# VHH binders against q9y6x5: the designs that were tried, part 47

Target 1, 379 residues: q9y6x5
Amino acid sequence: LPPKLLLVSFDGFRADYLKNYEFPHLQNFIKEGVLVEHVKNVFITKTFPNHYSIVTGLYEESHGIVANSMYDAVTKKHFSDSNDKDPFWWNEAVPIWVTNQLQENRSSAAAMWPGTDVPIHDTISSYFMNYNSSVSFEERLNNITMWLNNSNPPVTFATLYWEEPDASGHKYGPEDKENMSRVLKKIDDLIGDLVQRLKMLGLWENLNVIITSDHGMTQCSQDRLINLDSCIDHSYYTLIDLSPVAAILPKINRTEVYNKLKNCSPHMNVYLKEDIPNRFYYQHNDRIQPIILVADEGWTIVLNESSQKLGDHGYDNSLPSMHPFLAAHGPAFHKGYKHSTINIVDIYPMMCHILGLKPHPNNGTFGHTKCLLVDQWCI
Below, E stands for the ipSAE of ESMFold2; O stands for the ipSAE of OpenDDE; V2 stands for 0.75 times the mean of E and O plus 0.25 times the DockQ between their complexes.

## First folded at step 20 (VHH; framework vhh_surovatamig_d1)

Design x6 (at its last look DockQ between E and O 0.88; V2 from the best seeds 0.86)
Fold by OpenDDE, look of step 21:
Structure x6 (fold): chain B 379 residues (1-379), chain A 122 residues (1-122)
Amino acid sequence: as target 1 above (379 residues)
Amino acid sequence: EVQLVESGGGLVQPGGSLRLSCAASGFTFDDYDMSWVRQAPGKGLEWVADIWQSGSEKYYVDSVKGRFTISRDNAKKSLYLQMNSLRAEDTAVYYCAREDYNWQRGFSFDHRGQGTLVTVSS
């Protein structure tokens, strides 16, 4: 039988939660599998960009999902929650589920994952759920496991997505130990449910499972606000994305807009597109706006409004608070092995290897994950 | 049209109690997590408490724990905040707020009421 892989994402699961809170179920999962303690994600550290990086192995500038909200100046198209199913936005890359389905006797399933409900390169996931935050984890789990067990051609790659602890991190702040402890306990219980379900169905021993996340969470405060209205008139630009990385489309001369913003706050870096630091790999895409603002960790960019979030993400991808973790279990993985750090783009070539797929050109390094795999030499 | 209407505010002495109510209309109430937020004079908006869709999960800001109780009646499309042992620092306009979360948009309070004033003073 072809190898099978389930990719699970708990949105906004900061890596150091594993050190600061108890996770009996996840720890058991790790004990029988592998752990990468820190995963360096891609800039910007937002949900859609990073989830697409996981399944493409590409930096954001390369796969074209450069933010949760985007604007294309040539076509004048907008990308947002109300308009995210246009293949135009996704077709700059080939996600793993498309590659998987182009193989003989294979299909893919998603409950849920960004892009899985879109025909990318004229291929849509064989099975998928449209995004709906009201759908329970149980229902998502039931669907995904049903597809893994009963599909023809067989589902060999599947995704499962859950919104926590991201939602709670935004609401309560990651430093609220009491409230976050309760939330994270629920997450651990869900992991328990996942494992139990797989065991009950006889999938546990043969299914490769990756549990990861797209980003972490940092603490925000009403005392750490950057008000752009204090620096520039709103009529001089269009805001494509706001915080903590703002994408600015000037309505007047770019230089004038830049000059008005460059000294707006000591806690915000202002970049012309061509001056964006190379380490971000966030320059070579037309969907990146002419001016990018990057707030310091814990600072919020606002427009004459009070911040309503006690936690946020999207900051510099070098910040530990932005980093998720990766745990995995299955026949492809060692048992009881821990690794310090990988890049989030490294996950793609690893998954391709597990599934026996030829990877598309990508920014990942297979060598970074070799030690996790039983069929590889670890040096 | 989504509407949230707060009531129950007023003047109360320190140590006193008030019960705030919020009447919701124009949306499926039981599909949303709901919050109470407040704004004290000269201060920013502060989250106070929230209750998840099922009503079983309640969370509070530290300063009100043990004193405030959030509850909801989905059949009546109502949100409540029982405030006991009120303090001067609890003085604020209190707002009922609907929570919105989307994996692409993130988190926000997409609607809130006009607010009800709570004044705690001797």
Scores: ipSAE 0.916, ipTM 0.961, lowest interface PAE 0.5, mean pLDDT 96
Fold by ESMFold2, look of step 21:
Structure x6 (fold): chain B 379 residues (1-379), chain A 122 residues (1-122)
Amino acid sequence: as target 1 above (379 residues)
Amino acid sequence: EVQLVESGGGLVQPGGSLRLSCAASGFTFDDYDMSWVRQAPGKGLEWVADIWQSGSEKYYVDSVKGRFTISRDNAKKSLYLQMNSLRAEDTAVYYCAREDYNWQRGFSFDHRGQGTLVTVSS
């Protein structure tokens, strides 16, 4: 049978949740497969950029989805939840489902994933659900398993996205052990349901399954606010994105805006675009604004007193709190193997290898994932 | 137009009880998770409790666990907060808040009512 892969994301699943909470179903999945304990994701540590990095193997500056909210100065286009389906934003890269379904006798399916409802290079996922947060995990699972089991040409690459624990991490905060324990128990039950469905449908033994996430979560507090209105009049700039990485488009001389901001808070780094640290790989795209503000972990940039999340993400990608995990099971993977870390961009070339696809140019390193795979020499 | 109208606040002695109500209109109430949030004088908003769309899942901040009970009646488009064993530190304006979550926008409270004042004092 042709190789098949299901890529599953539980949004905002911090790597250390695995150690600090009970996951009997996920731990059994890991025991019968592989675990990467920490995945170093891309900066900024937000949902859209990191999901696109997984499926393209590219840094954000290279794939063009540089935030959940963006502005393009040449076209005057804005990227937001009301305008996220314009292919203009997505066309700087070729995601794996496009490459996959252009092969003979192959199709792709998506029970939601950022970009799978967009005609990227005039190609949209062969089967897909439009994003709708009201659709239950059970309905998403039913659709994806139906497509995997019954499609002609066969679905060989599929995605499944779920909003938890990101939603609850924002609402309750990652440090509320009682509330997060209940939420994470429900997520483990969903993983149990996933595995049980695949077994009942006869898919489990021949389907490769990756369970991963895009980022983690850190605790926020009303005691850790950075009030921009105290430092600069908002008439001097256009705000493209706010927290924890603010994207600032000056309305006056850029140096004047920078000087008003640079000493605003000891808990915020202010970068001119050319001074953004090279380790972020976050400079060489027109959608990155002339000034960015990067809050310290657990600090929130605000304009006024606002209704405060108890958890957030988007911070420096070197922070362990921003890192997800990766687990995998299937015929391509070893059984009972643990690996310490990979880069999130390494997932793409690994997936291409599993599916027999030629990867597009990317930032991933196949060698970082060889030890997970049964068909590779681990040296 | 989205409206949230709180009621049931008042003056109560420590150890007393109050029941807050929130009447919702102008949206499909059953499609939203709902919260109670509060603001003590001179403080920011503090999340107190939430209840998921179906009413089956309820979550609380540590300081109110075991004392407060959130509930909803989707047929009446109403949200409730039963507050028992009230303490001085529970003194605040209490707001009914609608939760908004989207994979791109993230989480926020996109609408809240005018609030109802709860004062816990001898």
Scores: ipSAE 0.792, ipTM 0.915, lowest interface PAE 0.9, mean pLDDT 94
ESMFold2, look of step 20: ipSAE 0.770; ipTM 0.910
ESMFold2 (binder alone), look of step 20: mean pLDDT 83; pTM 0.841
OpenDDE, look of step 20: ipSAE 0.901; ipTM 0.958
ESMFold2 (binder alone), look of step 21: mean pLDDT 83; pTM 0.844

## First folded at step 21 (VHH; framework vhh_surovatamig_d1)

Design y13 (at its last read DockQ between E and O 0.92; V2 from the best seeds 0.88)
Fold by OpenDDE, fold request of step 23:
Structure y13 (fold): chain B 379 residues (1-379), chain A 122 residues (1-122)
Amino acid sequence: as target 1 above (379 residues)
Amino acid sequence: EVQLVESGGGLVQPGGSLRLSCAASGFTFDDYAMSWVRQAPGKGLEWVADIWQSGSEKYYVDSVKGRFTISRDNAKKSLYLQMNSLRAEDTAVYYCARESYNWQRGFSYDHRGQGTLVTVSS
């Protein structure tokens, strides 16, 4: 049988949750598979950019999804939750489901994943669910397992997305131990449901399953706010994205805008586009605005408003609080193996290898995941 | 039009009790998690409690645990907050808020009522 891979994302699952909370189902999953304790994600550490990096192996500047909210100055197009289905935004890369879909006797499925409801390079997943946060995990699981089991051509690559613990992390804050414990228990139970379903359907032994996340979560506070209105008049710029990485489109001279912002807060770095640190790999794309503001960990950039979030993400991708994990199980993976760290872009070439796909040029390093795979040498 | 209307606030002595109500209209109430948030004088908006769609999942900020109880009646499109053992620090305008989450937009309270004032004072 052709190899099959299910990629599961629990949004905002910070890596250290595994150390600080109990996950009996996930631990069992790990015990029978592999664990990467820390996954260094891409900057900015937001949902759409990182999810697209997972499936493309590219930094954000390369795949073009540079934020959850974007603006293209040439076309004057906006990218937001109300307008995200234009292939224009996605076509700077080829996600793995498209590559897979274009192969003979293969199809892709998604319940859900950013970009899976968009015809990218004129190809859309054979099976997909439109994003709807109201859809239960069970329903998503039902659809994805049905497609994996009964589709023709067979679904060989599938995605499953879940909004927790990101939503709760925002709402309660990651430092709320009691509430987050309850939330994370539910996540573990869902993992249990996933495993049980796969076993019931006879998929468990033959299906490769990756459970990962796009980013972590850091604690925010009303005491750690950066008010831009105190530094610059809103008439001088257009805000494309706000916190913790603000994207600024000047309406006046860029230098003037920069000068008004550069000393706005000691807890915020202000970069001209050309001065963005190389380590972020966040410079070489026209969708990155002329000025970006990067708040320190736990600080929130606001206008004349108070933050309603107790947790947030999007910060420096070197921060441990922003890092997710990766666990995997299936015929392609070892059993009982733990690895310290990989880059999130490394997942793509690994998945391509598992599926027997030729990867597009990417920023991942296959060598970083060799020790996870049974068919590779681990030095 | 989405509407949230709070009621039940008032002046109460420390140790007293109040029950807040929120009447929701203009949307499918049972599709949304609902929160109580409050704003004390000179402070920012603070999350107090929320209840998920089914009503079985309830979460509280630490400072109100054991004292406050959030509940909802989906048939009546109503949200409630039973506040017992009230303290001076509970003094605030309390708002009923509809939770909204989108994987691209993130979490927010996309609608909030006008609020009801709760004053705890001797």
Scores: ipSAE 0.932, ipTM 0.969, lowest interface PAE 0.5, mean pLDDT 96
Fold by ESMFold2, last read:
Structure y13 (fold): chain B 379 residues (1-379), chain A 122 residues (1-122)
Amino acid sequence: as target 1 above (379 residues)
Amino acid sequence: EVQLVESGGGLVQPGGSLRLSCAASGFTFDDYAMSWVRQAPGKGLEWVADIWQSGSEKYYVDSVKGRFTISRDNAKKSLYLQMNSLRAEDTAVYYCARESYNWQRGFSYDHRGQGTLVTVSS
């Protein structure tokens, strides 16, 4: 039988939730598989860029999905939730489901993942659900397991996406122990349902399952606001993205815009594009704007004096609060092994190895994940 | 056209009670989680409580737990907030808000009413 892989994302699952809350079902999954305690994600620590980095192994500057909102000055195109299906945005990379389904006798399925409903390099996922947050986890699970079990050619790579705990982390804040405990309990129950469904359908023994996330969450507050309107008039720039990493396209002299912003707040770093720290790997793409503003952890950039979020993400990717985890179970993985950290871009070459696919050029390092795998010599 | 209309605010003494109502129209009410949000004089907006689509999941900010109860009636397209043991610091304009979540733009309140004023004073 060809190797099969299900990649699951619970959006916004901060790594330290595992030590601060109870997860009986996830802990059972880990006990019989592997855990990576911290996954260092890519800057900016936003949903679309990090989900695409998982499936391409590339930094954001290299795969071209540099934010959830983007502008391309050459084509004058805008990327937004109403305008995210143009292959133009996605074609700077080849995600793993495209490579997978171009192999003989293989197909790919998606119960949602950014890009799986786009014909990337004229190839769309063989089976997919359009994004709709009102579709229950049970319905997503029913579709993906049906495709894994009943498709010709067989589905060998599949994705499953869930919005929690990201949605609740934004609403209630990650530091609200009582509210987040109840939310995370529901997430753990969904993981229990996933495992039980796979066992009942006879998939569990021969399916590799990765449970991971794209980023974490940090606490926000009305006491930690940065008001751009107090520093610069709207007429001097076009705002491409706001918080916590603002993307600024100057309408006047760039140096003048920079000078108006550089002393706006001690809790915000202002970068000319060429001065963005090299460690971000966030410079070499035309979709990255001439000036970016990076708020300190827990600070919110606003155009007025109010914000309604109690949690947010998108900050510096060195912050532990921005890091998710990775757990995995299946025939490719050891049992009962814990690993401290990998880079999120390392997941792609590992998945390619598991599926027997030739990876495209990427930024991942297979050696970082080889100790998770039974067929590799670790030392 | 989405419309949210709050009512039930007023002047009440500390320790008193009020029941806020929100009438919703122009959308499928039971497809949306709903929140109460408040703004005290000179302060920013503060989330108070939310209730998920079926009404089975209810969440509260710490400062109101045990005193406030959120509820919804999907047949009547209505959201409620029962406010007991009111304190001076509960004085605010209370807004009914519809929650919106999209994996790309994130969490927001995409519609909010005009609000109803609650004043807690001796």
Scores: ipSAE 0.813, ipTM 0.922, lowest interface PAE 0.8, mean pLDDT 94
ESMFold2, look of step 21: ipSAE 0.804; ipTM 0.919
ESMFold2 (binder alone), look of step 21: mean pLDDT 86; pTM 0.860
OpenDDE, look of step 21: ipSAE 0.907; ipTM 0.960
ESMFold2, look of step 22: ipSAE 0.789; ipTM 0.910
ESMFold2 (binder alone), look of step 22: mean pLDDT 85; pTM 0.852
OpenDDE, look of step 22: ipSAE 0.887; ipTM 0.951
ESMFold2, fold request of step 23: ipSAE 0.793, 0.795, 0.801; ipTM 0.915, 0.908, 0.918
ESMFold2 (binder alone), fold request of step 23: mean pLDDT 86, 86, 86; pTM 0.863, 0.865, 0.867
OpenDDE, fold request of step 23: ipSAE 0.930, 0.929; ipTM 0.968, 0.968
ESMFold2, last read: ipSAE 0.774, 0.810; ipTM 0.908, 0.919
ESMFold2 (binder alone), last read: mean pLDDT 86, 86, 86; pTM 0.863, 0.864, 0.862
OpenDDE, last read: ipSAE 0.931, 0.930, 0.931; ipTM 0.968, 0.968, 0.968

## First folded at step 22 (VHH; framework vhh_surovatamig_d1)

Design ya (at its last look DockQ between E and O 0.82; V2 from the best seeds 0.82)
Fold by ESMFold2, look of step 22:
Structure ya (fold): chain B 379 residues (1-379), chain A 122 residues (1-122)
Amino acid sequence: as target 1 above (379 residues)
Amino acid sequence: EVQLVESGGGLVQPGGSLRLSCAASGFTFDDYAMSWVRQAPGKGLEWVADIWQSGSEKYYVDSVKGRFTISRDNAKKSLYLQMNSLRAEDTAVYYCAREDYNWQRGFSYDHRGQGTLVTVSS
């Protein structure tokens, strides 16, 4: 029987939550499988870009989902929640579920994942749920396990997405130990439900399961604000994205906009597109705007004092607070092995290996993950 | 059309109590977590408390724990905030907010009522 893989994301699950909070169910999962303690994600450390990087193995500049909010100057299209299903945005890459279901006798299923409800290269996941945050974890789990057990051709790649702890991390802040411990306990219970359901259905022993996340979360504060309106008249630019990485499309001379911004705050780096640090791999796409502003960790760019989250993400991907973890269990994986770090783009070639798929050109390095796998020589 | 209408604000002595109410309409109330947020004069917006869809999960900012109680009545489409042991620092306009989360737009309190003023003064 062909190998099967379930890819699970708990959005905004910061790697050090594992050390700072109790996760009896997740720790049992890890004990019987593998853990990567820190996954170095891609800049910007936002939801859509990092979820697409996981399934394409590409940096954001290469897959074209460069932020949750984007603008394309040629077509004058805006990427938003009302226009995120236009394949135009997604077609610069081929995600793993497309490659998978085009193989003989294979299907893909999705209980939500950014892009799985979009016909990318005229191909949409064989089974999928449209995004709806009101759908319970139980219903998502019921659908994905039904598809894994009952589909013809068989579902060999499946995704499951959950909004927590990202939603609560924004609301309460990652440093609110009391509130976050209660939220994280509920998430651990969901992981317990996942494992129990897979055991009950006879899937546990022969299904490979990856539990990971797209990014972490850092604490924000009302006394760490960068007021953009105090530095520049908003009529001089179009704001494509605001915080913590602002995307600035000048309406006047670009150098003039840059000069008005460059001394706005010591807690914000201002980059002309050509000056964006090479380590970000965030330069070579038309959807990256001529000027970006990158706030320091825990700082929030605002237009004026306005509603503010207590936690945020999107910061420099070198920050440990932005890093998720990866845990995995199944016949492809060792038992009881811990690994310190991989790059998030490395997950794609590993998944392709597990599924016997030929990866598309990508930025991942299979060698970084081979110590997790039973069929590979480690070293 | 989302509609949120707060009531129950007023002038109260330190140590006193008030009960805020919020009437919701124009959306499926049971599908959304709900918050109280407040804005003190000259200050930014501050999250105070929230309550998840079923009403079983309630969360508070540290400064109000033990003094404030959030509750909801899904049958009446109503949100409440019982405020006890009020302090001068609790003086603010209090807003009933629907929590909106979309994996792309992110988290917001953009659906809020007009607010109700709470003044804690001798």
Scores: ipSAE 0.745, ipTM 0.901, lowest interface PAE 1.1, mean pLDDT 93
Fold by OpenDDE, look of step 22:
Structure ya (fold): chain B 379 residues (1-379), chain A 122 residues (1-122)
Amino acid sequence: as target 1 above (379 residues)
Amino acid sequence: EVQLVESGGGLVQPGGSLRLSCAASGFTFDDYAMSWVRQAPGKGLEWVADIWQSGSEKYYVDSVKGRFTISRDNAKKSLYLQMNSLRAEDTAVYYCAREDYNWQRGFSYDHRGQGTLVTVSS
């Protein structure tokens, strides 16, 4: 039988939650598998970009999902929750579920994952759920496991997504120990449910499972606000994305806009597109706007309004608070092995290896994950 | 049209109690988590408490724990905040807010009422 892989994402699961809270189910999962303690994600550290990086192995500038909200100046198209199914936005890369599904006697399933409900390169996941936050984890889990168990051609790659602890992190702030403890306990229980379901169906021993996240969460405060209206008139630019990385489309001369913003706050870096630091790998895409504002960790960019969030993400991807974790279990993985760090783009070549797929050109390094795999030599 | 209308605010002495109400209309009330937020004079908007869709999950900011109780009646499309042992620092305009979360848009309060003033003073 072909190898099978389930990729699970708990949105906004900050890596150090594992150190600060108890996760009995997840720890059992890890004990029988592997753990990567920190995963360096891609800049910007937002949901859609990072999820697409996981499944493509590409930096955001390369796969073209450069933010949750985008604007293309040439086509005048917008990318947002109300308009995210146009293949135009996704076709700059080939996600792993497409590669998988194009193989003989294989299919892919998703409950849920960014882009899985879009025909990318004229291929859409054989099984998928449209995004709906009202759908319970149980229902998602039931669907995905049913597909993994009963489909023909067999589902060999599947994704499962859950919005927590991201939603709660935004609401309560990651430093709210009591409230976040309650939330994270629920997450651990869901992991327990996942494992139990897989065991009940007889999938546990043969299914490779990766549990990871797209980004972490940093604490925000009303005392750490950057008001752009204090620096520049709203009529001088169009806001494509706001915080903590603002994408600015000037309506007047770019230099004039830049000059008005460059000293707006000591807690915000202002970049012309060509001056964006190379380490972000966030330059070489037309969907990146002419001016980018990057707030310091824990600072919020606002427009004449106070922040309503106590936590946020999207900041510098070198910040530990932005980093998720990765745990995995299954025939492909060692038992009881812990690794310190990988890059989020490294997950793609690893998944391709597990599934026996030829990877598309990508920014990942297979060597970074070799120690996780039983069939590889670990130096 | 989504509407949220707060009521129940007023002047109360320290140690006193008030019960705030919020009447919701124009949407499926039980599909949304709801929050109370407040804005004190000269301060920003502060989250106070929220209650999830089913009403079984309630969360509070530390400063109001043990004193405030959030509740909802989905049949009546109503949100409540029982405020006991009120303090001067609780003085604020209190708003009923509908929570919105989307994995792409993130979290926000996409609707908020006009607010009701709570003044705690001797």
Scores: ipSAE 0.894, ipTM 0.953, lowest interface PAE 0.5, mean pLDDT 96
ESMFold2 (binder alone), look of step 22: mean pLDDT 87; pTM 0.876

